# VHH binders against o13842, part 39

Target 1, 320 residues: o13842
Amino acid sequence: MYETRDLTGNAGKPVDTNPWPNNSKIAVSFVVNYEEGGERSLLYEDEGFETFLTEAGLMPFPNRPVRERSIESCFEYGSRCGFWRILNLFKKHKVPFTCWAIGQAVEKNPVVVGAMEEAGCEVGSHSHRWINYEGVPPETEYEHIKKSVQAIQKASPSNSAPRSWYTGRASLNTRKLVCQVYKDLGLPQPFDSDEYNDDYPYWVADPLASKPGAEDDKGLLIVPYTLEVNDMKYAVAPGFCNSDDFYTYARDAFDVLYEEGLEGAPKMMTIGLHCRLTGRPGRFRGLQKLMEHITSKEGVWVATREQIAQAWSAKHPYKA
Key: E = the ipSAE of ESMFold2; O = the ipSAE of OpenDDE; V2 = 0.75 times the mean of E and O plus 0.25 times the DockQ between their complexes.

## First folded at step 22 (VHH; framework vhh_7d4b_2)

Design ee5 (at its last look DockQ between E and O 0.74; V2 from the best seeds 0.00; counts 0 for: pae E 7.9 > 2)
Fold by ESMFold2, look of step 22:
Structure ee5 (fold): chain B 320 residues (1-320), chain A 123 residues (1-123)
Amino acid sequence: as target 1 above (320 residues)
Amino acid sequence: QVQLVESGGGVVQPGRSLRLSCAASGFKFDWYAMGWYRQAPGKQRELVASITYYGERTNYADSVKGRFTISRDNSKNTMYLQMNSLKPEDTAVYYCAKDTHGWYSNSYTFDHWGQGTQVTVSS
């Protein structure tokens, strides 16, 4: 699968002058990462405490094999307060988001799934733990993928399995393992977001096919994600110092893509959020401003990733 | 429990051939790359040959290129090493090894080993 790189994509050619419903000039995907309870901790028999995307920013000193309650407490703010603050904003503006939920986090706070479904949001999977899956044995990663799907489905009042997938810190096996788990569970293949490389969805060969282009190659739809229009930059470098930094960066990204849409090249945009980061009141102001900006524009489609995948695939079906 | 069992070793004269087998169990054999390592007395284990999960790519140490052939039969959960034109410097204990990564790997890191089979090449 990864023997070569696709550096060409569409070679700068306009893909479709009207890919989105209602002649929309941009499709906007807000993503809420629900990770709290899946992070590293001695409580979960990990080797140390979590150091990534915390209030401590970059960790200037070595991790220790101890519980770090300050960091755990910051994650708990995400599940206790930040998630709900963000959800309420989306309900106020009557637009949906896609959640990537960590299976273990859902097991420890299952009510969030029903709350998101009631609000019209999509609940996708972020795998079972919030860890780096590079180096995790494939059989273990398979079981994590399966557990995450089952945990989300169990917590779902509609008994829905996740249709969207994002691991983030993935192994080279992750994509094929995800497809294998879904096949083994009798579920349709998910839409995969473990790519960052385009402003449109695109097809790749089905990882489970006997070979690319074979009769059994049903394709796999990629719906790209973002690491740059992402509130993780509050906690990494180069980053955002305040909510206006987040707002102005995300606004400018939106304006560029919106203007390209007005000029005949409508695209998609993703905005990545974390409950424990943007859910803090000072950072939350940036999201409020961004939401007001986006929802004030005509021709903007704020949609779940499943909705974007369905709209795109209806007009651009896979051709093996 | 991962189990790797080597067989086919022995004492042979220089220029002769041997075929080693590795019977694997306790894991999804066709999910993993596999390798043969050897360890001569007083030396560290060294990679002899490796093979990807379907056999589509092989790699060999320079010292054995053209003389050794690695293969696998996924229907029998067995890996092989055909060793032709054997030399005294090929004398070693040969180990079957399983890569820790699945179908795709950033690097090969072998984490499970067999007990080894002795190959002795002497006149």
Scores: ipSAE 0.013, ipTM 0.525, lowest interface PAE 7.9, mean pLDDT 92
Fold by OpenDDE, look of step 22:
Structure ee5 (fold): chain B 320 residues (1-320), chain A 123 residues (1-123)
Amino acid sequence: as target 1 above (320 residues)
Amino acid sequence: QVQLVESGGGVVQPGRSLRLSCAASGFKFDWYAMGWYRQAPGKQRELVASITYYGERTNYADSVKGRFTISRDNSKNTMYLQMNSLKPEDTAVYYCAKDTHGWYSNSYTFDHWGQGTQVTVSS
């Protein structure tokens, strides 16, 4: 699976001149990462407080065995205020997003799942804890995957299991474990977004297959994510200094892809968001402006990642 | 808790054979590569053989190639080391080991050794 790398992809060749519904020139996927309550804390038996994607930036002693209330409360703002501000914007514009929810976070605030479903949004899984799973025993990660799926399903008024998967800081075992858990739970295979390497969805071999191309290889769909058109850049250096930085970068990305679509190569665009980041008023303005820009254009399909996966799979089924 | 229990060691004459077994428990056996180590008196512990989680790929130290065969039965959570054409230099305590990372470890690192089983090859 990861023994080799595909550095070629489609080699610049046209993949599909009309991959999206209604001859859309671009598919736009907004992703809202809901992580609040799943971050590292002594409360959760972690060794220290969270240091990743915080207002404090890089901390010199990330593993100090203390609680940092300032960090905790910033995460709380994401779930208490930021999430709802973002949700309301999407409701206002009548477009959906895909949420990648941390299982533990959902357990602590399950009302968000129902709210998202009501708004027509997709709720996917971000695993159970917002941690680095590299080095975590696969048995432990298996349980985390399972628990996250169950937490989301339990919180869902429709009892819906997540179909979109994104761990982020994944291990080399993650993809196979995810597929294994879904199989064990009797759920349909999810699609994977732990890749950042393409403008189109694409297939890889089923990690549960005996071997690639075998009779039991049903493939695994990859719907690529992004670390660049992502508000995480507010919390890294160098990064976005204000909402104009985010807006301008995202706008430019959209315009380029949109133009390519007009020229006969419609692609997908991903925009990554975090509740505690873009959800702050000072940053939220950037998202508002971006939404206005994107929705003002003709031939734009703002879709959930599941919708994108379905559209792509329908036209491009896996061939082992 | 991870447990590895070796058995099958003993005293044999040169040229004879032994078969070691390792009974594993406390972890998902078929998710991990496994290996055999040995430590001779006054020497460092060394890798003897390794086997992938599904048994398709095996590796051997140069000193035992052609003489030793590593295998596993995942249905029994057991790993084996068939040692043929034993030599005095094969005298050591043999340890069963578990890979640290699971399925997709490109470079296997082993841990959780058992108590070991003594193999003595002497005339």
Scores: ipSAE 0.050, ipTM 0.599, lowest interface PAE 2.6, mean pLDDT 93
ESMFold2 (binder alone), look of step 22: mean pLDDT 83; pTM 0.842

Design ee6 (at its last look DockQ between E and O 0.83; V2 from the best seeds 0.00; counts 0 for: pae E 6.0 > 2)
Fold by ESMFold2, look of step 22:
Structure ee6 (fold): chain B 320 residues (1-320), chain A 123 residues (1-123)
Amino acid sequence: as target 1 above (320 residues)
Amino acid sequence: QVQLVESGGGVVQPGRSLRLSCAASGFKFDWYAMGWYRQAPGKQRELVASITYEGERTNYADSVKGRFTISRDNSKNTMYLQMNSLKPEDTAVYYCAKDYRGWYSNSYTFDHWGQGTQVTVSS
């Protein structure tokens, strides 16, 4: 699977058949990362406290065996306040998001799954812990994938398993492990978002097939994600200093893709959010402005990743 | 608990053949690349051969290329080393080893070894 790189994609050509409903000019996927309770802590027997995507920035305390309550408290703001503020905005505008939910975070605050389902949002999986899975033993990563699916399904009032998948800090084994877990659980393969490399969904060979292109190759749909139109830039450099930076950047990205759709190349866009970052009131204003901009335009489809995957697959089926 | 058990060693004359086996248990055998190492007394362990999880790609030390063949049978959780045209310099304890990463390891970093099997090539 990773012996070569696909640097070509569509070679700059738009797809011939618009997959988006109602002849929409753009499909917009808002993603809410729900990570709070899955991050590193000595409480969970990790080597130290969490240092990634925190309001404390970069600090020279890696692998330090102490609790850092200020960082834990910032994460707790996300689960206690930020998540709900964001959810209420989407309910007000009657549009959905997809959540990347960390299994352990769901176990520690399961009511968020039912709240998202009631609002029409999709609950996807972010694996079980919010850690770097590179170097995690494959059998351990398998168990984490399985636990995350089970945790989300258990918390789900409809008993729904996640259909969309994103690990983030993945290993080279992650994609095949995810597919293997879903097969072993008797679930259809998820839509994989552990790529950042296109404005369209696209098919790859089924990692579980005997060979690419074989009769048992059912394909795997990739629905790309983004590290670029992403509020993580509030917490990394060079990044956003204020909510207008986020709004303006995301608006401009939307406008470029929307204009390309008007010219006959309708694409998809992802906007990544974190409860503890954009959920802060000052940063939240940027999301409010972006929501008003996007929902005021004609020909815009704000959809879950499952909806995008289904619309794409219907018009662009896999050809092994 | 990972277990690797080598067998098939012995004392043979130069020019003869031996086939080593490595029985694996306690892990998903077909998830990992495997390898054979050898160590003569007072020497460092050296990689002899390695094989990918599906068995399609192999690698050999120059000193054994053309004489040794690594293979695996994933249905039996067993790896093999066919050693032909044996030379006195092949005398060593031979160990099977498991790569620590799964299917798509970027490099061979072996984290578990067997107890070894002695191969002695003498006249």
Scores: ipSAE 0.202, ipTM 0.645, lowest interface PAE 6.0, mean pLDDT 92
Fold by OpenDDE, look of step 22:
Structure ee6 (fold): chain B 320 residues (1-320), chain A 123 residues (1-123)
Amino acid sequence: as target 1 above (320 residues)
Amino acid sequence: QVQLVESGGGVVQPGRSLRLSCAASGFKFDWYAMGWYRQAPGKQRELVASITYEGERTNYADSVKGRFTISRDNSKNTMYLQMNSLKPEDTAVYYCAKDYRGWYSNSYTFDHWGQGTQVTVSS
């Protein structure tokens, strides 16, 4: 599975001149990471407070076994205010996003799932805890995966299971564990977004197959994510200093991909968002401007990742 | 709780055979690579053999290649070490070991061991 790396991909060759509905020149996927309530805290029996993607940036003593209320309350802003501000923007423009929701976060604020479904958004899974799963025992991660799926289903008015999966800080076991959990729960195989290495979806071997290319290999679809067109850059150095930095970078990425689409190579674009980051008024302006820019262009398909997965799979079925 | 219980050790003459068993419990046995270690008096613990979670690949220390065979029965949560053509230098406490990371450990990191079983080879 990860024993080798594909550094070639499509080798610059055209993959599909018309992969998207209505001859769209680009598929744009907005992703909203809903993590608030799933971050590290002594309250959740963690060894310390959260230090990743906070307003504090790099802290001099990140591993102190104390509760840092300032960090907790900043996360709370994401769920109390930021999330809803973002949701309303997408509703206003009548376009969807894909949410990757932490299971524990959903348990603490289940109303968000119904709100997103009502708005036509997709709710995917971000696992149960917002932690680094490297070093976590596989049995534990298995349970976390299962719990996250169940939490989202329970919170869903339609009892819908997440089909989009993104752990982020995944282990080498994650992909196979995810597939195993879904199988055990009797759910269809999800698609995986724990890759950042392509402008198109692509297939890998089914992790549950006896071996790649075997009769039982039904493949696993990868829908790539992004760490660069991502508001996480607000919380890292050197990162984005203001909303114009985010907007300009995202705009430029869109324009390049859009132009390539016009030239006969329509691709997908991902934009990563976090409720507590872009959801702040000072940063939100950047997203507003970006939305205006993207939706002003002809031939743009703003889609959920599930829609992208479906469109791609229909034209490019897995071939073992 | 992870438990590994070794058995099958004993005293044998050179050239004889022993078969060790390791009964595993408290974890998903078929998810992990397993191994055998041994520690002779005055020496460091050393890896003797390892086997992948599905039992398809095995590795052996040079000193035991051709003489020892590691195997596993996932349906019984048991690992085995068939030791043939035993030599006095094989005298040691033999430990069953569990890998830490699960399926995809090309480089095994063993972090759990049983209590060990004594193997003595003497004329």
Scores: ipSAE 0.510, ipTM 0.807, lowest interface PAE 1.1, mean pLDDT 94
ESMFold2 (binder alone), look of step 22: mean pLDDT 83; pTM 0.839

## First folded at step 23 (VHH; framework vhh_7d4b_2)

Design ff1 (at its last look DockQ between E and O 0.79; V2 from the best seeds 0.00; counts 0 for: pae E 5.4 > 2)
Fold by OpenDDE, look of step 23:
Structure ff1 (fold): chain B 320 residues (1-320), chain A 123 residues (1-123)
Amino acid sequence: as target 1 above (320 residues)
Amino acid sequence: QVQLVESGGGVVQPGRSLRLSCAASGFRFDWYAMGWYRQAPGKQRELVASITYEGERTNYADSVKGRFTISRDNSKNTMYLQMNSLKPEDTAVYYCAKDYHGWYSKSYTFDHWGQGTQVTVSS
């Protein structure tokens, strides 16, 4: 799976001149990461408090077990306020987003899943804990994957299992483990977004195949994500200093891709969001402006990642 | 709990053969690369052989290449080391080892070891 790297891709050539419904010039995927309640805390028997993507910025992990209530409460703002503010914006504009939900977070606030489904949003899985899975035993990660799927399905009024998968801080075992768990649960194979390397979806060999190209190789669809058009940049240095930075960067990315679409190469755009970050009023304004900009253009398809996956697979089936 | 139990060691004359076995439990055996290490008196522990999780690829130390064969039976959670043409220099405690990373490890990092089994080659 990761033994080789494809550094060529499509070699600068458009893969499809009309990949999206209604001759759309761009597919825009908003992703809302719902992590609140799944972050590291002594309360959850972790080694310490969360140091990744917090208001404090880059923080060293302490060499002693400590709870940091200020960090916990900032995460709580994401689930108590930020999430709902974001959801309401999408409802107002009648467009969906894809949520990647941490299983433990959903267990602690299951009402968010129903709210998203009601709004027409997709609920995918972000694994069970918001942790770095590199170095985690595969057996443990297997259980986390399974628990996250079950937690989301249980919280879903429609009893829907997540189809979109994104771990983020994944291990080399993650992709295969995810596929294995879904198989073991009797669920259809999900699509994977733990890649950042393309403007189009693409296929890789099925991790569970006997070998690539074999009869049992049904492929695995990759729908790339992004770390640059992502509000995580509010929590890194250098990064976005205010909502205008986020807006301007995202706008520019959109405009470039949109123009390429007009020229005959429609692509997909991903925008990454976090409830506790963009959900704050001072940063939320940037998302509002971005939404206005994107929705003001003709030929824009704001879609869930599942919709993008379906559209792509229909026109570009896997060929082993 | 991860457990690795070696067996098959003993005292043999030069040129003879031994077959070591490692019984594994407490983890998904078929997910992990496995290996054999040995430690002679006064020497550091050294890798003897390794095998991928599916058993398709093997690696050997130069000193044992052509004489030793590592294999595994995932249905039995057992790894083997066939040692032929044994030499006095092969005298050591042999240890079964489990990789930490899982099935996608290229540079295996072994973090669990058995108790070891003594192999003595002497005239």
Scores: ipSAE 0.502, ipTM 0.800, lowest interface PAE 1.1, mean pLDDT 94
Fold by ESMFold2, look of step 23:
Structure ff1 (fold): chain B 320 residues (1-320), chain A 123 residues (1-123)
Amino acid sequence: as target 1 above (320 residues)
Amino acid sequence: QVQLVESGGGVVQPGRSLRLSCAASGFRFDWYAMGWYRQAPGKQRELVASITYEGERTNYADSVKGRFTISRDNSKNTMYLQMNSLKPEDTAVYYCAKDYHGWYSKSYTFDHWGQGTQVTVSS
């Protein structure tokens, strides 16, 4: 795996069978990242405070080995206020999201898992800590993956293990380690979202197979994510100055994909959200406008990533 | 606790063969590339062979290429070095080593070594 790149995909050809229910013209996945409590802090014996996707990302100084309570407080806003504001909006519109939950964040505030399940949302895993896994030893990363699955399942009123996976700052070992953990726990393989490279799911070879294309190759479904239709752009350059920047960008992305669906090429779209970013009232207005736009259109399926994966797999099964 | 235990060393005449074994424990053996190093008296340790986690690729130092064969049996957590056509300059302590990175590393960083096994080639 990773010795070559797939620069071709479908070579611009639309898929030949619409997998979306009710002949929908677009499948929309809202993703809420629940990271609060998993981020770097001296409190957790890390080397310094967290600066990524925070108000501190514009500070002129490099990260230092101190606690920065202002940044910790901004994360706390996400868990105390922003998460609930976002959840209530989705409940009002009666559409689900997929959450990528950090295992340690769940351990420190488990009530969020039950709240999301009660609202019909999917709780997937974002691994155990919100850190860069590239330098983490493989056996330590394995244990983090396992801990995150167990933490989410323990917090789940239905005792459900996460079916969707996203690490973000992954190592080259991550994909195979995730599959190995799920196999060792006796769970079905998860759907992998650590890709950003297409507007629909696609299959890759099972990392645990003896070799690609072998009889034991059951495939692994990739459900791509996004770094551009993503509220992280409030905190990285080039980014969003105000909530209308987020709204108009996301609306325009939706409109393009929706129009392509009307022309016979139905696709999926992902919108990435963070509790501490879009959960702020001024930014939240952009999400409100986007939700109204998307839910007012005919032929739109707002679904969890598990639902998207299942619909895709039914019409486009893996062929080893 | 990572443990690497070499065996199979000894005194042999030039032109003969030895087979070294490295018994591994305390880690998931099939997750890591492995290597054999050697150190002659007064010299720095040198990598003589390396092998990927499932044995699909091998590399050799020029001084041993064609004479030595590295292999592994993941079911027994054991790595081997078959040393044929031994020469006096192969005399050294041989160490097995474990890579740090895991399956898909593009380079190896060996972070654990065994105690070593002596190979002496003399007439």
Scores: ipSAE 0.247, ipTM 0.666, lowest interface PAE 5.4, mean pLDDT 92
ESMFold2 (binder alone), look of step 23: mean pLDDT 83; pTM 0.841

Design ff2 (at its last read DockQ between E and O 0.86; V2 from the best seeds 0.00; counts 0 for: pae E 3.7 > 2)
Fold by OpenDDE, look of step 23:
Structure ff2 (fold): chain B 320 residues (1-320), chain A 123 residues (1-123)
Amino acid sequence: as target 1 above (320 residues)
Amino acid sequence: QVQLVESGGGVVQPGRSLRLSCAASGFRFDWYAMGWYRQAPGKQRELVASITYEGERTNYADSVKGRFTISRDNSKNTMYLQMNSLKPEDTAVYYCAKDTHGWYSKSYTFDHWGQGTQVTVSS
């Protein structure tokens, strides 16, 4: 699975001239990462406070246990205010997003799952804890994956299990563990977004197959994510200094892909968001402007990642 | 709790064979590469052989290549080391070891050592 790398992809060749519904020229996927309550904290028996994607920027992890209330409070803003501000914007424009929710975060604020489903949004899984799973024992990660799926399903008014998976700071075992957990739970195989390497979905061998190409190889769909058109850049140096930086970068990415679509190569675009980041008023303005720009264009399909996965799979089924 | 219990050691004459076994418990045995280490008196512990989680790939120290065979039965949570053509230089305590990382480690790092089993090769 990770022993080799495909650095070629489609070698610049058109994959599909009409991959999306209604002859759309671009599929736009907004992703809202809901992490608040799943970050590192002594309160959760972690070794310290969260240092990743905070208002304080890049900070070294302390060598002693410390609880930093200011950081916790900033995360709370994401769940208390930022999330709802973002959700309302999408409701206003009548377009959906995909949420990647941390299981523990959902347990602490389950009302968000129902709100998203009511708005027509997709709720996927971000694992159970917002941590680096590199170095975590596979058995532990297995339980985290399982718990996250169960937490989201429990919080769902429709009892829906997450279909979209994204760990982010994944281990080399993550993809196979995810597939194993879903199988063990009797759930359909999810699609994976822990890749950043293409403008189209694509298939890889089923991690649970006896051998790639074997009879039991059902494939695994990859729907690529992005780390560049992502508001995480507000917390990275160098990065976005204000909402105009985010807007202009995202706008430019959209325009390029949209033009390629007009020329006969419709692709997908991903925009990554975090509740505590873009959800702040000073940064939220950028998302508002971006939404206006994107929705003003004809032939734009704003879709959930599940919808994209379904559309792609229908036209491009896996062939072992 | 991870447990590794070695057995099958003993005293043999040069040229003879022994088969070591390692009984594993407390973890998903079929998720991890496994290995055999040995430590002779006054020497550092050294890797003897390793095997992938599915048992398809094996690696051997040059000193034992062609004489030793590592294998595993995941249905029994057991790893084996068939030692043929034993030499006095093979005298050591042999340890069963578990890989730290799981399925897809290219370079295995081992931990959770057993208590070891003594192998003595002497005339």
Scores: ipSAE 0.608, ipTM 0.841, lowest interface PAE 0.9, mean pLDDT 94
Fold by ESMFold2, last read:
Structure ff2 (fold): chain B 320 residues (1-320), chain A 123 residues (1-123)
Amino acid sequence: as target 1 above (320 residues)
Amino acid sequence: QVQLVESGGGVVQPGRSLRLSCAASGFRFDWYAMGWYRQAPGKQRELVASITYEGERTNYADSVKGRFTISRDNSKNTMYLQMNSLKPEDTAVYYCAKDTHGWYSKSYTFDHWGQGTQVTVSS
């Protein structure tokens, strides 16, 4: 795997069958990243404090091998306040999101899993720690993947294991390791979102197959994610200065894809959110505006990533 | 806990063959590339051959191409070096080594080593 790149995809051709229910013109996946308690800290024997996607990202403190309570406090806002503010908005509009939950964060605050399930949201896995897995030994990454699945399942009132997967800062081994863990646990293969390269789900070869296209190749469904329609841009450059920047960008992305759907090419869109970022009141206004815009349109399907994966695979099954 | 145990070394005459084995334990053998190194008296340690985790790709030092063959049996957690047409300059301690990366890196960094097995080619 990764010996070549697929620069072609569908070569600009729309898929021939609309997989979205009720002839919907767009499938919209809201994603809530639940990371609070999984980030770098000397408390967890890491080499320093977290510096990625923080309030200090545009005015960073020097990275040092110390604890930085201001950064930890900002993450705590996400788990204490931001998560609940966001969840309540989705409950108000009666639409679901998919959460990518960090296993260690779930262990330290398991009540969020039950709250999301009760609201009809999907709880997927973001691995066990919120760190860069490049350079982590493969056996250690395997154990992290396994721990995250078990932590989420243990916290789940329905005892549900996560069906959707996103690592983010992945290693070249990550995709195959994830599939290996799920196989070893006797669980169905997850849907992989560690790609950013299409407006459709798509199949790749099963990483566990003897070779691509072989008889044992059952495929792996990719459900792409986004780094641009994503509130992480409040904390990186070029980024959003205020909530209207986020709203306008996300609205325009939605409108383009919605119009393409009206013209016969219905696709999917993802909006990435972080509890500690969009959960702040000043930023939250942008999400409120976006939600009103999206839910006011006809032919919009707001769905979990599992629902999107299932609808897609039913109409576009894998052919080795 | 990683253990790499070489065997099959000895004293042989020029032109003869030897087969080295490396028994591996304490890690998932089929996740890693493996290699054979050698160190001759007064020389620096040199890579002799390497093999990918699945055994499909190999690489050889110029000095041994066509004479040595690296292979592995993942079901037995064992790597081999078949050494044919041995020459006095092949005299060295031979070490098996484990790469630190996983399946999908071609940049090998060996982080664990066996104790070595002596190969002496003399008449």
Scores: ipSAE 0.422, ipTM 0.771, lowest interface PAE 3.7, mean pLDDT 93
ESMFold2, look of step 23: ipSAE 0.335; ipTM 0.711
ESMFold2 (binder alone), look of step 23: mean pLDDT 84; pTM 0.849
ESMFold2, fold request of step 24: ipSAE 0.391, 0.317, 0.373; ipTM 0.754, 0.704, 0.745
ESMFold2 (binder alone), fold request of step 24: mean pLDDT 82, 82, 82; pTM 0.832, 0.832, 0.830
OpenDDE, fold request of step 24: ipSAE 0.551, 0.582, 0.476; ipTM 0.818, 0.834, 0.794
ESMFold2, last read: ipSAE 0.394, 0.342; ipTM 0.753, 0.731
ESMFold2 (binder alone), last read: mean pLDDT 82, 82, 82; pTM 0.829, 0.831, 0.830
OpenDDE, last read: ipSAE 0.449, 0.516, 0.460; ipTM 0.785, 0.809, 0.784

